# VH-VL binders against q0aze0: the designs that were tried, part 215

Target 1, 268 residues: q0aze0
Amino acid sequence: MKIILVNNRFKENTEKKAQEIAGQLSALNVEVIIDNGLDEPYAGTVDFIMVLGGDGTMLRAARRYGQRAIPVLGVNMGTVGFLSNIEINELAEYLPLILREEYSLEARMMLEVAVFQQQSLLTRVFCLNELLLRSNSPRMLSFALEISGQKLEPYRGDGLIVSTTTGSTAYSLSAGGPIADPQLDAFIVTPVASHIINKRPLVVSPEREISLHLLEEREAIIGIDGQIKMDFGAENRVLIKRAPHPLLMVNLKAKPFFTSIDRSLQRQ
Key: E = the ipSAE of ESMFold2; O = the ipSAE of OpenDDE; V2 = 0.75 times the mean of E and O plus 0.25 times the DockQ between their complexes.

## First folded at step 11 (VH-VL)

Design N43 (framework fv_inotuzumab)
Fold by ESMFold2-Fast, scan of step 11:
Structure N43 (fold): chain C 268 residues (1-268), chain A 121 residues (1-121), chain B 112 residues (1-112)
Amino acid sequence: as target 1 above (268 residues)
Amino acid sequence: EVQLVQSGAEVKKPGASVKVSCKASGYTFTNYWIHWVRQAPGQGLEWIGGINPSGGYTTYRRKFQGRVTMTADTSTSTVYMELSSLRSEDTAVYYCTRDYEGTYLVGPDYWGQGTLVTVSS
Amino acid sequence: DVQVTQSPSSLSASVGDRVTITCRSSQSLADSYGDTFLSWYLHKPGKAPQLLIYGISNRFSGVPDRFSGSGSGTDFTLTISSLQPEDFATYYCLQGTHQPYTFGQGTKVEIK
């Protein structure tokens, strides 16, 4: 059995904890690869991915490994979030279940984001939460949205979010998008500070293809899961589709999504 | 060990361009962003922008947009910052620095020694 | 743009003194996921800045334990528990959450 331990070196003590866990797993004849986020993703075959950290670390792990159809377990290390399943102090209790493959999997859709410069593919990125198009200046953007070949009336505002259902509680929520059951597959398209009163968030089939481009030369960026930033100009176009594979999230204990989000909203 | 080594001091006339280099060693060049920060005489530190050497993706402070260009040469592990249309106000020490990613400045950890650029008539 | 203001702009201190520098932002430095990127730097004339603290309270490798950071939201503090001769320098905070990333104006720590 081969396991990748994903951690964030820039969080104090996570690398020390990863080394400790790797030693425990090695003692059980498990081969361990530590990925602290600084080097290229491990290219070999693995059986399981364990993510040590908060939601941000899980988003990085999903981007690096989510398309491999390998079970991914989020282990929380101090930061309360939606993407981890167990706490670090519970890991020892659950390790036997992990090694015996006694857990369920929850599939979470991912986005495939392709960015073009004119006719050339500039990059292709996968993500779990969302793509954000936003202005990088005080000026509002004017941009075109096309859904499966259907051209919508131009959007004017600070930007647009194209989100998965998992991402519905992230930046899309802050921009006025709906809260979605993460077990559903859908794109959620949420305007950011639109000047047009009747521009509503859209919930569309995950089989649809979404494209975006600027109608005027503006300083804009696209952001992926709040972690990747790319300059976006009038010569650029972005294409968003459902990724080929969902992220397979390990469920070792019941996670009360609706009560968790309800509690979180009352703190705002 | 991690090192960032910058090119030497430059003296330029107003309206000229300057290109400062930053050569990285001791780590995998394409796994970190390189950001540029300057300090004008008697002033504080000012972030200019950054580049991801892996894809050449850049992010610039609006004030410098249209005047600054950052490029990376992966064969030599070198980042370049070119600033055009120089003014006396651009006289500063320019630093390159390494950070994990460009979406946040997490904590630029290793810095070049600095390059003094003097703009005078 | 997020404005970052340090207090005081300068101070005089003796070796062994406890020094506190504050950094206040015009808006919360927490992102949509609750992560905050606030770091502290030591800067001396003729030398490059040196990272002391990142992520509010994490000491960078090799940084003496007399340096500590704390804070949340809009208010952040760097503390030097017992000032040493090599600590006379200008200190800067950096907010790395919101672009454009901004430094405070600096706090000069001078010998009394």
Scores: ipSAE 0.011, ipTM 0.541, lowest interface PAE 8.9, mean pLDDT 86

Design N44 (framework fv_inotuzumab; at its last look DockQ between E and O 0.64; V2 from the best seeds 0.00; counts 0 for: pae E 11.8 > 2)
Fold by OpenDDE, look of step 12:
Structure N44 (fold): chain C 268 residues (1-268), chain A 121 residues (1-121), chain B 112 residues (1-112)
Amino acid sequence: as target 1 above (268 residues)
Amino acid sequence: EVQLVQSGAEVKKPGASVKVSCKASGYTFTNYWIHWVRQAPGQGLEWIGGINPSGGYTTYRRKFQGRVTMTADTSTSTVYMELSSLRSEDTAVYYCTRDYEGTYLVDFDYWGQGTLVTVSS
Amino acid sequence: DVQVTQSPSSLSASVGDRVTITCRSSQSLADSYGDTFLSWYLHKPGKAPQLLIYGISNRFSGVPDRFSGSGSGTDFTLTISSLQPEDFATYYCLQGTHQPYTFGQGTKVEIK
């Protein structure tokens, strides 16, 4: 068995723990690759991904490895979030199950985000939470939203979020989006400070495609999972689709989403 | 071993263009952004812009927009920075550097040796 | 733009001295997940800049233990615990969180 340990190089405690766990796994004849974000994503074949840290680390891991259809386990290390399944102090208890591959998987829809300049692809990224389009100035944006070829009325506001159901408890929630069942595949389109005060979020079928472009020459920013930021102008468009593969999240421990959501949200 | 090797010194007239190259080796070229930073005589370091070799997406400091063009050749693992409408103020040592993060959030772990560009009449 | 103010602009020190350089940003350099892209560089004339510290306090590979970084939010510090002959150079901080990315104006460490 080969396992990737993903940690956050900015968090010294996760680095130390990764080394410790690597030693333990090695003693059990498990091959271990540590990915703290410093190096290129590991290109070799692996059987399991263990993410040590919080939601941010999980998001990075999802972007780096999610397309490879590898089981991903979130191991929380004292942070508040929604993407971890077990706590670090529980790892020893569940390690035998991991090694025997006795766990269930929960498929989480990811976004495929493509940014274009005219017909030229500038970048393509898979992400677990959301795509954000926002103004890079105090002025509102005017932008067009198209869903499967249907042109909606122009949006005016600070921006727009296109989120997965997983991402519904992230920035979309702060912007007034609905909390969605993570077992549901859907887009959540949430306005950010819309000029139309009562503009409501949209829940959109994962079978549809979402397109965004600016209607005026304004400076804007595309944000992905809060960790990637790029300039976005009138010459650009973004196309959002369901990623061809979901993130396969390992479910070792029962973690009822709806019964724990209030506690999690109150801590944020 | 990661290496960034830049082209040689350039001397240009005002109004001309200069194109500096940066050849990368020792890592997967398309996995990391390459940025350009310059230092004018007696001045500090100034970020110019960056390019994602994967797809060719660029981001430029506003003051250089319209004059700077960054390109990437994946076949040769080389990034180019072209600066047009050169001014005396553009006289500087230009550095290419790799983004440690490999994304849009940056710290620069490896640097080229620098290319002196002199703009004089 | 995010302003980065570095201090002092220059200092004289002797081998073995403790040296402290500070960098202050006009806004927080933490991203949405709390990661702070503040890095420190050493630059000698005619040479390429060298990364010393990333993420406030992480030493880059091969960087001696005498270099350390600290801080949070908007205030950051580079410390050289015992200055060595090869450490005489100009030091820069960089904020890599917000575009355009901006350097401090530099601190020249000269021999006393």
Scores: ipSAE 0.035, ipTM 0.604, lowest interface PAE 3.5, mean pLDDT 91
Fold by ESMFold2, look of step 12:
Structure N44 (fold): chain C 268 residues (1-268), chain A 121 residues (1-121), chain B 112 residues (1-112)
Amino acid sequence: as target 1 above (268 residues)
Amino acid sequence: EVQLVQSGAEVKKPGASVKVSCKASGYTFTNYWIHWVRQAPGQGLEWIGGINPSGGYTTYRRKFQGRVTMTADTSTSTVYMELSSLRSEDTAVYYCTRDYEGTYLVDFDYWGQGTLVTVSS
Amino acid sequence: DVQVTQSPSSLSASVGDRVTITCRSSQSLADSYGDTFLSWYLHKPGKAPQLLIYGISNRFSGVPDRFSGSGSGTDFTLTISSLQPEDFATYYCLQGTHQPYTFGQGTKVEIK
């Protein structure tokens, strides 16, 4: 069995912990590839991904590996979030089930985000939580939202969030969007400080295509999962679709979403 | 082995332009941003900007906006930095450097050998 | 712009000395997800800078154990536990959280 062990090189010095776990797995005849974010994503065949850390580390793993239909297990190392399934001190208990593939999978919708300069593709990225368009100055943005080619009345405000249901508890929530059941597939479109009061959050079919562009020259940015940030100007457009494959999250331990909401939000 | 190899030293007059190249090898060129950092004589390091070779997206420090252009040629795995309207204070060693996830997650892991640009009347 | 100030600007030390360099930013270097992009570089005359420490405290591949980093918020420290002859260089911190990305002014470590 071959697994990728993802850690977070940016938050804490977890490299030694990852090496300890890799050693334990190797002793059980498991081939381990460590991904701390410094190298390219592993391109070869792999059976399982284990993420050591909180929601931020899972977001990076989803971005790097989420389209490959590989089971992904979140292992919490101290702070409970929405995306971990087991705690690090429980890993030994669950290892036999992992090795025997005795677990269920929960599919989580991802976004495919394509940023263009005029008609040229600049970059394509997949994300688990959200895309943010926001002003990078004291001035409001004026921007257009199109849903499957249907142009809505112009937006004016600080920006817009397009999130998955998984992302409903992240920035979308802070901007006034609803908490959504992550088992649903949908886009949640949440205005940020809209000057136009009839611009309410929208819940949109995952089969739609969402397009954004500025209607006047302003300093703006595109943010992805709060981890990638790009300048965005009047020459740019972004197109958002449901990604071809969901993230396949491993469920070893029941984690009731609705009874855990307050605790998970407190610990973020 | 990751390598960034830069073009040779340049001597220019004030008002001219310079174009410095940075050829990458040992990794997938389009997966990483390339940034430019300079050091004037007796001074510290100064970030200029960066380019994503996949699609050519750029970001520039404000003081260079309008004078700097970065481009990438994926067929040769080479990025270029062109600085126009040169002034004597642009005399510096110019480095290219690699950043895994672009302008948001900045840690410059591999560096070119540097290119001395001298602006002299 | 986020201003990053190193202390001291220079120092003289002997082989075997413990050396501490401080980096202070004008604002917090934690991003909206709590990640901090503070890195340390070694720079010798005629050579390119070399990454030592990323993410405050993580040693880059091949960096000796004598180098360590610490800190949080606006205050960060690079420590060299026992200075070696090859460590005489100028050291820079870099904040990579806020554009424009900014280096400290440098700390020159010289032979005493």
Scores: ipSAE 0.005, ipTM 0.510, lowest interface PAE 11.8, mean pLDDT 85
Fold by ESMFold2-Fast, scan of step 11:
Structure N44 (fold): chain C 268 residues (1-268), chain A 121 residues (1-121), chain B 112 residues (1-112)
Amino acid sequence: as target 1 above (268 residues)
Amino acid sequence: EVQLVQSGAEVKKPGASVKVSCKASGYTFTNYWIHWVRQAPGQGLEWIGGINPSGGYTTYRRKFQGRVTMTADTSTSTVYMELSSLRSEDTAVYYCTRDYEGTYLVDFDYWGQGTLVTVSS
Amino acid sequence: DVQVTQSPSSLSASVGDRVTITCRSSQSLADSYGDTFLSWYLHKPGKAPQLLIYGISNRFSGVPDRFSGSGSGTDFTLTISSLQPEDFATYYCLQGTHQPYTFGQGTKVEIK
């Protein structure tokens, strides 16, 4: 068995814990590839991906490996989040199940984001939670939203979020979007501080294509999962569609989504 | 073996433009961003901007916007940085450096040897 | 822009000394997930900068174990446990969390 161990390189002392876990796996005759995110993703064939970290690390792992149809397990290292399945202190208990491939998989849709300048593709990225278009100054944006070629009335406000159902509890929630069952496939389109009183979040078929462009020059950015930032100007257009493959998330124990989110909202 | 090899020193007059090259080898060129960092004499390091060679997407520090242009030639695995309307304060050693993440949480792992650009009348 | 300030700007040291360099940012370098990226570089005149530490505390490949990093939020430290002759150089921290990416002003480690 060959496992990629994706490590969060953005916190103190993560290298030591990753090496400790790699040693435990090697003692069980598992070949381990440690991925700190410093280099390009491991290109070889692997059986399993174990992500050591919180939601931020899971989002990075999904971008790197989510399109390969390989089981991905989130192992929480301390920070409470929605994308991990087990805690680090539970790993020893569940490791035999991992090695025997005794687990279920949940498919989570991803977004494919393509940024153009006229006809030229400038960049293509995948994400698990959302794309955010936002103003990078105190001035609000004026922008066009098209859904499968249907041009909506112009938006005016601080921005827009296009989210997966997995992302419904991330930035979309903060912007007033609905909480969605992550078992559903859908785009959630949530305005950010719209000045037009009747602009509401939309829940849209994942088979639709969404496009955005600015109607006037402003300082704006495109944000991907809160991790990638791209300058976005009136010369640019972004196309968003369902990614070719979902992220295959490993389920070793039941995680009651609705009671978890309900308690999280009460705690806040 | 990852290597970034830059073009040689340049001497330019104020108002001219300079184009510095950075040739990459030992890795998949289109999978990594190339960023540019400069150091003026007696000063610290200053990030200028970066380019994704895969599609040519660029990000520039605002003070250089309008004067800097970064381009990539995938057939030669070479990135270029062109700086126009040169001023005496643009005299510096210019470095190219590699990063996988690109526009967020950068770590500059490998660097070119540097190119001295002198702007004098 | 996020301002990054190093302390001290220069220091004199002897081979075998323990050297500590501090890097302070004008705002938190942690994003909404608690992820913080701060890296340290060694720079000698006539040579390219060299990555020493990335992600606060992770040593880059080939970097000797006398170099270590620590910190969180706005305060970060590079420590050289026993200074060697090849370590006399200028050291820079870099915050890579917020664009534009900003370096500290540098700390010059000079022979005493």
Scores: ipSAE 0.618, ipTM 0.836, lowest interface PAE 2.3, mean pLDDT 89
ESMFold2 (binder alone), look of step 12: mean pLDDT 91; pTM 0.934

Design N45 (framework fv_inotuzumab)
Fold by ESMFold2-Fast, scan of step 11:
Structure N45 (fold): chain C 268 residues (1-268), chain A 121 residues (1-121), chain B 112 residues (1-112)
Amino acid sequence: as target 1 above (268 residues)
Amino acid sequence: EVQLVQSGAEVKKPGASVKVSCKASGYTFTNYWIHWVRQAPGQGLEWIGGINPSGGYTTYRRKFQGRVTMTADTSTSTVYMELSSLRSEDTAVYYCTRDYEGTYLVSFDYWGQGTLVTVSS
Amino acid sequence: DVQVTQSPSSLSASVGDRVTITCRSSQSLADSYGDTFLSWYLHKPGKAPQLLIYGISNRFSGVPDRFSGSGSGTDFTLTISSLQPEDFATYYCLQGTHQPYTFGQGTKVEIK
């Protein structure tokens, strides 16, 4: 068995804990690859991915490995988030189940984001939560939104979010989007501070293709899962589709979505 | 180990352009943004802009827009910053620095040694 | 632009002293996930800046435990619990949340 441990080298005690866990797994004849985010993603085949950290670390792991159809387990190192399943102090208890492959998998859709300059593809990235288009200045954006070739009336405002259902509790929620059951596959399109008061969030089929481009020369940025930032100008176009593979999240412990979101909202 | 190595000092006349290089090693070049920060004599640090070597995306501070161009050569793991229409206030030490973890938000973890650019008339 | 102001601009101290430097932003530095990219750097003449603290309170690899960071919202502090000879330098905070990313003006820590 070969496992990737994804951690953040720069957080206190994370590197030491990753090495400790790697030692425990090696003693059980498991080959371990440590991915601290500084090197390229491991290119070989692996059986399992263990993510040591919070939701941010899981988002990074999903971008790096989510398209490989490998089980991914979130192990929380502090405050429990939405994307972790067990806590670090529970790992020893659940490790025999991991090694015997006695767990269920939950498929979470991902976005494929392709950014063009004129007719040239500049980049293609995957993400678990959302793409954010926003103004990079005090001036509002004017932009075109197309859904499967249907041209909507132009949007004016501070930006737009295209989210997965997993991302419904992230930035889309803060912008007024609905809370979605992550077992549903859908795009959620949420305006950010729209100048037109009647622009509403849209929930659309994941089979749709969504495209965005600016109608006026403005300074804007595209953000991916809050972790990748790109300049976006009138010469650019973005195409958003359902990614070819969902992220396969490991369930070892019951963590009902609705109970978790209810607690989170009451804390805030 | 992670290293950023910059090109040597430059002396330019007002109105000229300067191109500074930053060669990365010890990590996967395309996984991290490289940003440029300068310090003029007797002044503090000033962010100029950054580039994603994956795809060549750039972001620049508005006061430099139209004068600064950042490019990346993935075959040599090198980022370039070109600053045109040089003025005496552009005299500064220019640093390249790596964006921590390639995140949307920036923290600069590793830095080049700096390149002194002197603009003299 | 988000303005960042450090206090004091300079201070004189002796080896063994506790030194506190503050950094105040003109607006909140939290992103959409509630994370704050407020970092602290040590800079000596003729050398590149060095990262000390990132994300308000996290020590960068190899940084001595006498350095600590704290704060929230718009008010942040860097504390050096027992100043050492190598700590006489200029310190900068950076807000990395809002473009343009802005540094404080610097705090020079000099020998008394």
Scores: ipSAE 0.006, ipTM 0.508, lowest interface PAE 11.5, mean pLDDT 85

Design N46 (framework fv_inotuzumab)
Fold by ESMFold2-Fast, scan of step 11:
Structure N46 (fold): chain C 268 residues (1-268), chain A 121 residues (1-121), chain B 112 residues (1-112)
Amino acid sequence: as target 1 above (268 residues)
Amino acid sequence: EVQLVQSGAEVKKPGASVKVSCKASGYTFTNYWIHWVRQAPGQGLEWIGGINPSGGYTTYRRKFQGRVTMTADTSTSTVYMELSSLRSEDTAVYYCTRDYEGTYLVSLDYWGQGTLVTVSS
Amino acid sequence: DVQVTQSPSSLSASVGDRVTITCRSSQSLADSYGDTFLSWYLHKPGKAPQLLIYGISNRFSGVPDRFSGSGSGTDFTLTISSLQPEDFATYYCLQGTHQPYTFGQGTKVEIK
């Protein structure tokens, strides 16, 4: 068995913990590849991916490996989140189940984001939560939203979020979007501080293609999963569609999504 | 070993443009952002902007918008920073420096040796 | 813009002294997922800056263990437990969470 162990090099103590876990796995005849972000993603065949960290580390792992259809387990270290399944102090208990492949998988859709300058592709990125278009200045944006070739009335405001259902509890929630069952496949399109009070979030088929471009020259940025940021101007266009493969998330114990989100909202 | 090597010192008149190069070696060029930071005489460090060599994505500090352009040549593993409409207050040592992340400045871990740009009439 | 203020702006110390430098931001440096991007640098005249600490408390490769970082939210600290001759330099913190990324004004550590 070959496992990729993903850690956040820039979080305190995670490198040390990753080395300890790698040693334990090696003692059980598991080949371990550590990904701390210094190199290109591991290109060889892999049976399992274990992510040590919080939601941020899981988002990074999903961008690097999510399209490979390999089981991914989130092991929480520190701040409680929505993307991990077990806590680090539970790993020893669940490790035998991992090695015997005794777990279920939950498929989570991902976005494919392609950014163009004129007719040239600048980048193609996959993400688990969302793409955020936002103003990078005090001035509001004016931008065009097209859904499968259908041109909507222009948007005016601070920006727009195009989210997966997994991302419904991230930035989209903060902007007034709905909480979505992560087992559903859909895009959630949520305006950010719209000038028009009645601009509502849209829930659309994951088979739709969504495109965005600015209608006037403004300082704007595109954000991916809150971790990648790039300048976005009137010469740019972004195309968003369903990624070819979902992220396959490992469930070792029942995680009650609805009661978890309910508790989180009541404690805010 | 990781190295960032910058072009040599420049002396320019007000209103001119300067283009500073930063050649990277010892790592996969497209895995890291390159940022530019300057220090004017008697002042502290100031972030100017950064570029992702893999896609050519750039981000600039607002006060330099319209005057700064960053480009990357992946065939030579070289990043360029061009600053136009030079003023005397642009006199500074300019550094290129490497960072892993796209959205955040996490760790400016390796630095070029610096390029002195003097703007004088 | 996020303002970053260091204190003190300068200090005089002797070899062997414990030195503490603070860095305060005008708003929280935690992102939406709780990650905080605060790093510390050492700068000497005629040389490029050098990374000491990243992610609040992680020592960069090769940095002596006398350097440590701590803090959260808006208040951060760099500590040098026992100052050495090579440590007389100017120190900068950098917030990397919010654009534009901003350095503190610097703290000059001078020989007493």
Scores: ipSAE 0.006, ipTM 0.532, lowest interface PAE 10.6, mean pLDDT 87

Design N48 (framework fv_inotuzumab)
Fold by ESMFold2-Fast, scan of step 11:
Structure N48 (fold): chain C 268 residues (1-268), chain A 121 residues (1-121), chain B 112 residues (1-112)
Amino acid sequence: as target 1 above (268 residues)
Amino acid sequence: EVQLVQSGAEVKKPGASVKVSCKASGYTFTNYWIHWVRQAPGQGLEWIGGINPSGGYTTYRRKFQGRVTMTADTSTSTVYMELSSLRSEDTAVYYCTRDYEGTYLVSPDYWGQGTLVTVSS
Amino acid sequence: DVQVTQSPSSLSASVGDRVTITCRSSQSLADFYGDTFLSWYLHKPGKAPQLLIYGISNRFSGVPDRFSGSGSGTDFTLTISSLQPEDFATYYCLQGTHQPYTFGQGTKVEIK
């Protein structure tokens, strides 16, 4: 068995904890690759991915490895979140089940985001939560949204979010989008501070293709899972589709989504 | 063995342009961003901008917008930074550095040796 | 824009001394997901900067155990537990979370 340990490089002593876990796994004849996020993703075949950290670390792991159809387990390192399944202090309890492959998997859709300048592909990225188009200045954007060849009336405002159902509790929620059951596959299209009354969030089939471009020159940013930020101008176009593979999330412990989100919303 | 090797010192007059090169070796060139950082005499370090050699996507510090252009030549694994409309305050040592993550400056780990650009009348 | 201030600007120390350098930001360096990108660099005249610490507290490959980083939010610290002759240099913190990315002004560690 070969496991990738993705550590949360932004938490104190994360490399030390990853080495400790790698030692434990090596003692059980498991080959371990440590990925601290500072280098290219491991290119070889692996059987399991263990993510040590909070939601941010899971989003990076999903971007790096989510398209490989490999089981991914989120292990909290003291930071609570929606994407982790067990706590680090529980790892020893669950390790025998991991090694015997005695767990269930939940498939979470991902986005494929391609940014073009005319005909040239500038970048292609996969993400678990969302793409955000946002103004990078005090001026609002004017932009076009096209869904599977259907051109909507122009948008005017601060931006737009195209989210997965997993991402419904991230930026989309902050912008007024619905809370979605992550077991559903759908795009959620949420306007950011629209100046056109009645631009509502849309829930769209994941089989559709979404296209965005600016209608006039503005300073704008494309943000992906809050981690990747790119300048976006009138010469650019972004294309969003369902990614070829979902992220396969490991369930070792029951984690009720609706009670978790309800508690999170009551904290404020 | 990761190496970033920069072009030699330049002396320019005010209003001229300078183009500094940074040649990469020992890793997959298109997998890492290259950022540029300068240090003027007696001053600290200042980030200028960066380029993703895969696709040529760039990000620049606002104060340099319109004056700086970064390009990459994948056939030679070389990044260029061109700074135009030079002023005396652009006199500095210019460094290139690599970082895997382009949207954050996480861990610029390997650096070029530096290129001194002197702007004098 | 996020401003980063180091203290002290300079200090004099002897081999074996414990040295602490502080980096303070004008606002939290955490992004929406709680990730903070703060790194520390050693810089000597005529040489390129060298990465010491990334992600607040993680030592870069080959960096001696005497170097450690800590902090959260707006306050961050680099500690050298027992200063060695090769450690006399200028140290910089770098916030890489919010564009434009910014360095502290530097802390010069000089022989006493």
Scores: ipSAE 0.068, ipTM 0.609, lowest interface PAE 6.9, mean pLDDT 87

